# Designs tried in a protein design chat: VH-VL binders against Apolipoprotein N-acyltransferase (lnt). Part 43

Target 1, 229 residues: Apolipoprotein N-acyltransferase (lnt), of Prochlorococcus marinus subsp. pastoris (q7v0g7r236to464)
Amino acid sequence: WQTNMPTREKTNFKNQFINDKLISAQKIALSNDAKLLITPEGTLNNNFNLNFKSKIRMLAGGFRNSKNGLRSSLLGYQIGDKTYSSFIDKHRLVPLGEKIPGFLNIFSRGLSAVGGIQPGSDSRFFKWKFTQPLAIAICYEITDGFKIRNAVKSGAELIISAANLDPYPRKLHYQFLSLARVRSIENKKDNIIISNTGPSGLISEEGKIIKLFDPNTEQNDVVNPNFSI
Short names: E, the ipSAE of ESMFold2; O, the ipSAE of ESMFold2 at other seeds; V2, 0.75 times the mean of E and O plus 0.25 times the DockQ between their complexes.

## First folded at step 19 (VH-VL; framework fv_rovalpituzumab)

Design f3 (from j5 with heavy chain Y32W, light chain R54K; at its last fold request DockQ between E and O 0.69; V2 from the best seeds 0.61)
Fold by ESMFold2, fold request of step 24:
Structure f3 (fold): chain C 229 residues (1-229), chain A 121 residues (1-121), chain B 107 residues (1-107)
Amino acid sequence: as target 1 above (229 residues)
Amino acid sequence: QVQLVQSGAEVKKPGASVKVSCKASGYTFTGWHMHWVRQAPGQGLEWMGWISWYSGDTNYADDFKGRVTMTTDTSTSTAYMELRSLRSDDTAVYYCAREPYEDWSEYFDYWGQGTLVTVSS
Amino acid sequence: EIVMTQSPATLSVSPGERATLSCKASQSVSDNLAWYQQKPGQAPRLLIYGASTKATGIPARFSGSGSGTEFTLTISSLQSEDFAVYYCQQWHRYPITFGQGTKLEIK
C-alpha cells in the first residue's frame, strides 16, 4: 500500500482503496460460492467502516478501539454489515517477549505493543454466529501450540492462521508455514493460512499442503477445508 | 447523473493495438468497477472484464487474458482499455459500462456511446 | 461459464398486444439477471435488474419474472417504439454472459 498524503487525507484515501479491494474480493468470492472471506492481518485501518454492505461473511484483519486502548484483531462482518459485529484480538504483539532471557522478566512483564497496540486475551478460541468455532493465530501466535490446542479442546473445528509478513525474510515465511503444518497435525484440524506477502493456502489435518499460493502475489481464491464430525 | 464519453472510432491493421478511453462524470462518478463490453457487427454482447477505479484490481474474461490491459486515471475520471495483437475478428463496437454504486451488483445502468474499432488491411 | 439462451430468435407482435420473451440459464443464476433493450446504432439500455425490478424511467408496460434458470420479459401493451433487440444478462458467476438476443418486430 503506498501513500504520500497527510494523515487525514491518507486515512480517506486508504479507506477508498481498502473498500475497493474488499468489493473486488467479495465479487470473486461470491462468483465461487464461498461461505467465508478471510483477509490477512492488518488489512483494515483503525476506525475503518465499510462503504458498502457486506454480501459474504468476512473475517478481516484490522484494528479496533477498546476501553484499554487499540487492538490488532480479526474483525467479523456478517452479511449486511457495514461495521464488524464480532472480533478476536491479537495477544502476542511482539515476538521479542518470548525470546527475552528469564533474568529480564521484569521487562517482559511490562511488554506492550510498540505504537500503542495493546495485547488482547490469551484465548485463541473464536465462536461466531452462523459459523463453526475457530482457533485463531495472528502472526507469531502460531508459535504457541498450547493456546491453539486449548481452542481445539474447547470445540474449534478449524484453525485460521493470519499474518503480515512484509518486513521478514523468506526463511521466516518458511518457518510460519512449517509451524502451521505442525499445528494441523498435532490437533488433527485443517488450517487456513492467510498472509499478505507470505504463504497462503490450505493445510490438511495430516499436515499435507492441499493448496499453496505464490507468496509474492495478491490473490483471492477459494478453499474447502474439512471440519471434524 | 452519470455520463460516460468514449474516444472516437479507430481503424487498425492486424497485429496492432488499440486503446479506448472512457471519461466518467456525474454526482456519484465512476462507481466501484468499470466494465468493458464489445459487440461485433450484427452480433451479441461479449463481456471483456472490469477494472477497479481506485485499487486497480482487474478481472478479465479468459478469452482476453494476455491481450487486454485495463487502467484508470482517477485524477481525470478516465478508464482505459487496451487490446493488443488485433485480429480481424476484433472488429467491434467497444463499450464502457458502469455498475450501480450502492448495490454494487454487476448489471449496467449506464453505458458509453461506444467506440467502433475496425481491423483490416 | 453459464450459457444464456433466449427464445424466440425473432418475435412479431402487433401494437397493443402482449409480447413474452424467454431467457434460460444453463445453471442457476438465482435472481442475478438483467434485461436490456438495444436499438440500431445505440448502446444497450437497462430495463430490468434483479429479474423483476424495473430500472429508473422504464415504462410500466415492461415487467420481468423468474428465478434460478428460467426468466421472462413481458411487454403488456406493445408500442411502436419497442421495436429492438432484447438481451438478458447474468452476473451470478464469472464470466458475465449475455443471451444472443431476441429481435422484436412490430407486425
Scores: ipSAE 0.567, ipTM 0.854, lowest interface PAE 1.6, mean pLDDT 78
Fold by ESMFold2 at other seeds, fold request of step 24:
Structure f3 (fold): chain C 229 residues (1-229), chain A 121 residues (1-121), chain B 107 residues (1-107)
Amino acid sequence: as target 1 above (229 residues)
Amino acid sequence: QVQLVQSGAEVKKPGASVKVSCKASGYTFTGWHMHWVRQAPGQGLEWMGWISWYSGDTNYADDFKGRVTMTTDTSTSTAYMELRSLRSDDTAVYYCAREPYEDWSEYFDYWGQGTLVTVSS
Amino acid sequence: EIVMTQSPATLSVSPGERATLSCKASQSVSDNLAWYQQKPGQAPRLLIYGASTKATGIPARFSGSGSGTEFTLTISSLQSEDFAVYYCQQWHRYPITFGQGTKLEIK
């Protein structure tokens, strides 16, 4: 799901709007026999729950409350879920010195006030019930090749790169794509890229861009990554 | 008491456009999608697509892409279907149809009464 | 596109008898199959959804069965009001498609 949603919204309307978008996306995904629906970083707003039961396994960019503050996460929904059943938190903060303009940056920001280190909080390995293991990079986490490599060593079969690149310049969009290609090459794994206003598509284990969707347009499409070691 | 009430019959010339309305009542306006289905005289049923009530997302059947535009007005609980560049084989009864809300499966438990659109010189 | 093929095109039966209508999909649609009844000048009426679940208010004489590619609508004891055209419909894959119809008429 590639989205462009930098516009201001009221909270109640935003929740209904997002649920409507997710239903549309799941219908299209089901019609194409997709096994996993992935949405960009920050697609779901804070404290979001589905108004419907998910019919497809979904990794949705959003936020969750933790004891130590609000987290930016990919939230995992199994078939039948209205509330996420698993998650992987973004572990890197954005660079210091960035101002948050209005509501536009809510999709790309999380809060991390971790007082104690949790097992797996820095790990990019994601093992999920009934799903093959994944290596997850949220936003600029793609820059950390060691963490992604370690997830692949732990058995991850596919790299998922999710981002909200709206607050970043176009140069960084191209760098994100380039880094995603490097991660695919060095780990010999396909990489699915999902971003809201930047590149989305599939990169092969050889670093070839198999599909790249038009940036700044809302799209839903199916890709078939290869699983290999 | 779900009810779908459509606009009246229309006669159009080839090349013109038609816009059919469908007003929903008798259920909460938190529904997901409104579908449009047409039936040429003496023929079967043909799905045209759906529109999402709140997001405005659409999914059009290939035969209608480029010629159809679906919209909604949530303040009046009304869906619209506009078909442009009409041809004589677009003569049909056009239905709006509702999917169930609870599990959002795409079978249609309620239908509008239909709107006959006749395209002739 | 999944093609839905109904047979027979016309079925002539007497009131009180059993009617069996067939619907075949060109590829599996799982149980994402519905049946509709349509009388002249009226919108279609939902009879069966999920291949076998009767819609609200549908008489017990109607039943549906099947999965995958082959589906059957059975009317166990035909009434005079049951003579109409019947359509099957799948929603497994876009575009949503209907069968061409089976006309059920009095013998």
Scores: ipSAE 0.613, ipTM 0.868, lowest interface PAE 1.5, mean pLDDT 79
ESMFold2, look of step 19: ipSAE 0.510; ipTM 0.831
ESMFold2 (binder alone), look of step 19: mean pLDDT 92; pTM 0.948
ESMFold2 at other seeds, look of step 19: ipSAE 0.520; ipTM 0.827
ESMFold2, look of step 20: ipSAE 0.529; ipTM 0.834
ESMFold2 (binder alone), look of step 20: mean pLDDT 92; pTM 0.948
ESMFold2 at other seeds, look of step 20: ipSAE 0.556; ipTM 0.849
ESMFold2, look of step 22: ipSAE 0.516; ipTM 0.832
ESMFold2 (binder alone), look of step 22: mean pLDDT 92; pTM 0.948
ESMFold2 at other seeds, look of step 22: ipSAE 0.585; ipTM 0.858
ESMFold2, look of step 23: ipSAE 0.499; ipTM 0.819
ESMFold2 (binder alone), look of step 23: mean pLDDT 92; pTM 0.947
ESMFold2 at other seeds, look of step 23: ipSAE 0.555; ipTM 0.849
ESMFold2, fold request of step 24: ipSAE 0.553, 0.552; ipTM 0.845, 0.844
ESMFold2 (binder alone), fold request of step 24: mean pLDDT 92, 92, 92; pTM 0.948, 0.949, 0.949
ESMFold2 at other seeds, fold request of step 24: ipSAE 0.555, 0.550; ipTM 0.848, 0.846

Design f4 (from j5 with heavy chain E102Y Y110S; at its last look DockQ between E and O 0.42; V2 from the best seeds 0.00; counts 0 for: pae E 4.7 > 2)
Fold by ESMFold2, look of step 19:
Structure f4 (fold): chain C 229 residues (1-229), chain A 121 residues (1-121), chain B 107 residues (1-107)
Amino acid sequence: as target 1 above (229 residues)
Amino acid sequence: QVQLVQSGAEVKKPGASVKVSCKASGYTFTGYHMHWVRQAPGQGLEWMGWISWYSGDTNYADDFKGRVTMTTDTSTSTAYMELRSLRSDDTAVYYCAREPYYDWSEYFDSWGQGTLVTVSS
Amino acid sequence: EIVMTQSPATLSVSPGERATLSCKASQSVSDNLAWYQQKPGQAPRLLIYGASTRATGIPARFSGSGSGTEFTLTISSLQSEDFAVYYCQQWHRYPITFGQGTKLEIK
């Protein structure tokens, strides 16, 4: 079964499928009166552009090119955008001593698989036009409680935790969930978790899991977090 | 030439279901979404929802959630709409309608000929 | 839900004259508005999209204007085939809604 499909056409087919999924997700979000759409880490590729103008504010996991190389980011799309207009880049943790803890080692192997990723700013505070200030954790950044606490002290009203946990074992998925609960408790802020195959849902400021979606299921759903100070 | 050809008229009893087909031809069927719109006799148009050809994702109008199921069969270029638990006020002409692919606008540049569904006791 | 209100319900006009049909939205729909023509026993036909852009194959005598909440469809020099029911439709916000229609009839 040999196809004569050029390599360029394979790339275009993947982009077309992702654009269809994004249009469907935005239509469903608008049907439910959502104000912000969030997608997991790594949803968009570095050469990805929307075929359409975004009709809802969207924070999409993806990659961007910077002067110092490729960055893993949450990319901000305003209404009307085909290309992101805002971003917050993932940063790298400095391991304790000479040993990378097992949790961080697993994330480091996943990060290495992505390749060429450059560290971004170490601040986790994100202020974006038309939204409340946010504290952002991309993947293993949830382990750095000081940076998230600093973002909350700077005025962040909600924690957003985005991850791609596909290459990791289920034990790490539970560790990620547990860390997200701790960040919510210690900062007294709700935490929205969005991941591709791992846990996604809403965690209250008391660490209670308000909603947890079944892992390994593609889901588009609306949650209404409490912006409590 | 773009054509949307629907299945023929149906007469049903209250409580039954109906499944209307819409076969697409004359263009690449993998547009963004296929919509279904109905029109009761002597009345205006009512949007029912859409389905994606690529993914099977759906979005239904609130008045039809729980009673409607939309599906596609890409191998035959056919979209389906099934309406369950029929009532007499479901008597209408049911249309499939195509949205344009290229600008994410939800106006309908092509319509099926319509399928009359009559629900009578 | 955005309610689309058309006026008049019926418009009687002689062939060769100008007809102006109105469509009002209950809240702004920007330019996300389309116009359709429907003849008895037929499916609707797209005339105008984006409030003012004629669809492919639509004669120049059809023109649309307006934005926000007020929209008009103008038919210059009416032909015998133009007597039908006309609907406006918005896609600015779900659910997608149509106006109740304006019947354009001879005399």
Scores: ipSAE 0.263, ipTM 0.683, lowest interface PAE 4.7, mean pLDDT 76
Fold by ESMFold2 at other seeds, look of step 19:
Structure f4 (fold): chain C 229 residues (1-229), chain A 121 residues (1-121), chain B 107 residues (1-107)
Amino acid sequence: as target 1 above (229 residues)
Amino acid sequence: QVQLVQSGAEVKKPGASVKVSCKASGYTFTGYHMHWVRQAPGQGLEWMGWISWYSGDTNYADDFKGRVTMTTDTSTSTAYMELRSLRSDDTAVYYCAREPYYDWSEYFDSWGQGTLVTVSS
Amino acid sequence: EIVMTQSPATLSVSPGERATLSCKASQSVSDNLAWYQQKPGQAPRLLIYGASTRATGIPARFSGSGSGTEFTLTISSLQSEDFAVYYCQQWHRYPITFGQGTKLEIK
């Protein structure tokens, strides 16, 4: 299919597409009385802006420009925001050609991934106004149990694992799920997993899979994690 | 100046399908979602669902899931609603309706003229 | 699903008088309520949204009030063109639902 639209028009169309997706998700979330909307890593494209004020608190996977380059982040939107007011940047990047599983720990020590995305801060503790403290793992950051444990010891009450697993083999999807279960068990905290085309769901603090969604369909659903001690 | 123009009336037999079109004109932004609402003769209004113009996401009312398909064609600013496996109690006027673009609240500030679909033997 | 119940089913009123139409929700819809007017053979016409805000081009004789579960549409000094069926609608929770309608007719 050849396109007749100029590059600028294609950028505007993609922004409308993403805004429509977010509004669809917020409508469904509001109808179900949800308190927080979470989207996978990379949901928002580069240079994306909301063209509406958020009606629900949202952690959206996307990108932000920093003085040291482009960052992959979860972007925090409060109710009423058109621009994010908080963020946590991805720390660990996966380089091109990484062979799973034998090389994962070596690359997690700091090698950079494809493109201009730069590593962010290494802390995985996230405290956001009016929200309980969170431990955040973006993509393969789930392999760094030390950083996640430190966030939990700093007061995080819930683990959120966001990923874009579309580029990766399905075998790695299983390993991601297994690592998420280990993080839940060792920290005794529920873990919400949000990924595109990969595993998404809720893992209990005992490591039980409470719910796991079909990885090949886009879905919006409400889960109620346990915040008890 | 905002206008929603629907396709003409149709007569169908039980078991058939119908596809109603709704062309949007008179504004530079079609909104985020297009809704479909029907009204049986002499009765009230029944919401059928919405379709997202650009993303293609849908949300169908439970009574219509499995029988309805909504689509859009953004190049022609046209939304479509197809209802399959028609029954006589599907006889109704079918409306497309637009939510306000500036707030995406789900009240309908513009309506199509309606399309009468009659299902009879 | 939230059931919207309108009363009365039919309201007979003379031109120039005030009409008061009621809409009750089976659970709170906050102010996520709209009112529509529908004349025979026509599509519904938005009158009020957000329970009390008049839509563009709607005469000042139409006013809405209420929140939560009980809502009122008031038409002061009825005109001949106001005799129609009126519907309330909530958008607080899916599915979106309408009341069964109140027919406003000339006495």
Scores: ipSAE 0.483, ipTM 0.813, lowest interface PAE 2.2, mean pLDDT 77
ESMFold2 (binder alone), look of step 19: mean pLDDT 91; pTM 0.946

Design f5 (from j5 with heavy chain G31T; at its last look DockQ between E and O 0.63; V2 from the best seeds 0.55)
Fold by ESMFold2 at other seeds, look of step 19:
Structure f5 (fold): chain C 229 residues (1-229), chain A 121 residues (1-121), chain B 107 residues (1-107)
Amino acid sequence: as target 1 above (229 residues)
Amino acid sequence: QVQLVQSGAEVKKPGASVKVSCKASGYTFTTYHMHWVRQAPGQGLEWMGWISWYSGDTNYADDFKGRVTMTTDTSTSTAYMELRSLRSDDTAVYYCAREPYEDWSEYFDYWGQGTLVTVSS
Amino acid sequence: EIVMTQSPATLSVSPGERATLSCKASQSVSDNLAWYQQKPGQAPRLLIYGASTRATGIPARFSGSGSGTEFTLTISSLQSEDFAVYYCQQWHRYPITFGQGTKLEIK
């Protein structure tokens, strides 16, 4: 699901609007026999609750409150859930003893400008009931090939890359896509990319772009990733 | 009590457009999509699509894509369906129909009274 | 697109008797099946949803059964007001589709 909603407008959305969007997306996904619905980073606002029980397994970009502060996360909803039952938190890159490359510097400044978001666990491995293990990259985390490789070595069978690229220039959108292709090639795993105003689609384990949706339109589509060793 | 009240009958010439309204009352707590279904004289029912009340998302049946536009006005609880480039075979009764509040399963527990649109030269 | 086929096209039955209406889907629709009654000049009226659950206010003489591709509406002990056209409808896949209707007539 590509939402194509500007970042500032997302923070001002009413709960009813978001619930309507999710119902629309779930109806279309169910009609196409989709088994998993994935939404971009930041789709759900802070303290969001579904007004309905989810009819499809959903990984939704959003925020959660933890004891140590607010987390940016992918939130897992099982069938029947009105609140998420699992999650994986975004981990903020902090280069220790290294120069920040220009590309990572842009991501770091963007994350810093948002403020108030606490880093989560640095593991990108996500094991979820009723699905194969996943390697998760939220936004700038796609730049950390080591963590994605470790998740694949731990058994992840698919890479999911979720981002909100609204605040970033078009050049960075292309760099994000290129990095996602590299992660697919080096790990021999398909990569599903879901972004708001940037690239969304499916990248094969060979690095081939199987589908790429127009970044300037709101779209829902079903992709069939190839699970391999 | 849920009520769906539609605008009155219309007569149009081929090539014209028609806009049918559907005013909803008696529900306020839940998010619903409004569906539009038509029935040609002596014929069965044909689903045209749905519109989301608050988000404005639409899903149109293929036969109507490019000719239909559905909108809502949440301040007046009114849904609209506009059909353009009318042909004689668009002569039908047009219904708005509501999906249930218990979940968003797509069966229709309440229907508008219907709006007859007649297309003739 | 899932085609819904109803049979018979017309069923002539006397009041007090049992009527059985059939609806067949071209592919499985699970239990995502509804039945409607329509009288001339009126909007359809929901009878059954989820293949077998009666809608609010529908008399117990109406019952539905089936799943997957074959579904049945049964009206026990027909009343004079039950003579109308009946439609089945699936919501498993877009587009939402209706059967062509079964007309229930007085014999």
Scores: ipSAE 0.509, ipTM 0.822, lowest interface PAE 1.9, mean pLDDT 78
Fold by ESMFold2, look of step 19:
Structure f5 (fold): chain C 229 residues (1-229), chain A 121 residues (1-121), chain B 107 residues (1-107)
Amino acid sequence: as target 1 above (229 residues)
Amino acid sequence: QVQLVQSGAEVKKPGASVKVSCKASGYTFTTYHMHWVRQAPGQGLEWMGWISWYSGDTNYADDFKGRVTMTTDTSTSTAYMELRSLRSDDTAVYYCAREPYEDWSEYFDYWGQGTLVTVSS
Amino acid sequence: EIVMTQSPATLSVSPGERATLSCKASQSVSDNLAWYQQKPGQAPRLLIYGASTRATGIPARFSGSGSGTEFTLTISSLQSEDFAVYYCQQWHRYPITFGQGTKLEIK
């Protein structure tokens, strides 16, 4: 009648599942000499812990607790980390009571489903030890060209666009890709796009799509973005 | 003590399939991946691929991609390797092999006893 | 694919003597190299990992050295149980590959 596992045991199984996924991804990344592993928004669960030391620098979508509440974040793991040592929180939320013009209205319809997520810092600049500075857009944040431009003006050499597009219609996936191309062109920076069921790949600083993966398959692959070292 | 116990020898005809099992036992068998390696008679070792115990992810060597399927059953601690469309040059001893518990570096500290698969008409 | 080449193919030595086995990689594998011993009818046995670290329970007479593309396994003061086939293996890049083996035989 009931499940054959307690809720606590089901939680441990999911954590082991995610750890296995990450180890599989790190093995493949190491075999290809990758320098950074990036995963989509929301890949890691709440209260997730690695049960291994990371062997590659990793920027993973997940959640963190802060004193102001739960944050949706990209979590940074250095080589040797079992817990993240850096983060950038999702910021752009749709305030209650404001009308959302145009295509932004459709993107905002999914915000209430997350529940309990607090806005983070409004800066999209992310500086990490041993890597070039990054400009980060989590999901709908790609629509805020001013914040991405400001991160590039502050020294960001690469744009990372991470999203969970599961709740959105297919036509918005194309619009997300188009916005990512615009951000690459206007800032003259490569843009790495990581999404779970939408477009993932590499867009050049000229706005050309260098690589685009099949959106309906789970894939790990290596791209070489152009940036100053 | 970790033990890997494999299923018994098999004799198959060309075109058939074989499924080899590998049961893990011991206090701690906490590897994330199980590897399969084969050895043709009088020849060296050939890596076939790995499977993740909990996620089911696989990484197959190109020579076997399309013919091999690896699976696990975590409730019985058993890994399986199925090789389809068998040919006479698939005659070999098939091993399961474990990577280290606290270091997922891909060297193999424990091996199954091997399963001889003979493919002949 | 990284090709692992072992030499010699066969090494004939007497008990109590020293044996040196070579393994060469077609491209750098850093220290991602292991050595195995295999006796007839048995599964391989791990001897050395990380190019130079002895596995648990392996006697001190076994030692490994090297990095990058050239590696050696040295067996000092050979015992009768050491006569077997020895394989090197890299895990630096997929596919994982083994050397073709060196047979260590008595005399």
Scores: ipSAE 0.549, ipTM 0.842, lowest interface PAE 1.7, mean pLDDT 77
ESMFold2 (binder alone), look of step 19: mean pLDDT 92; pTM 0.949

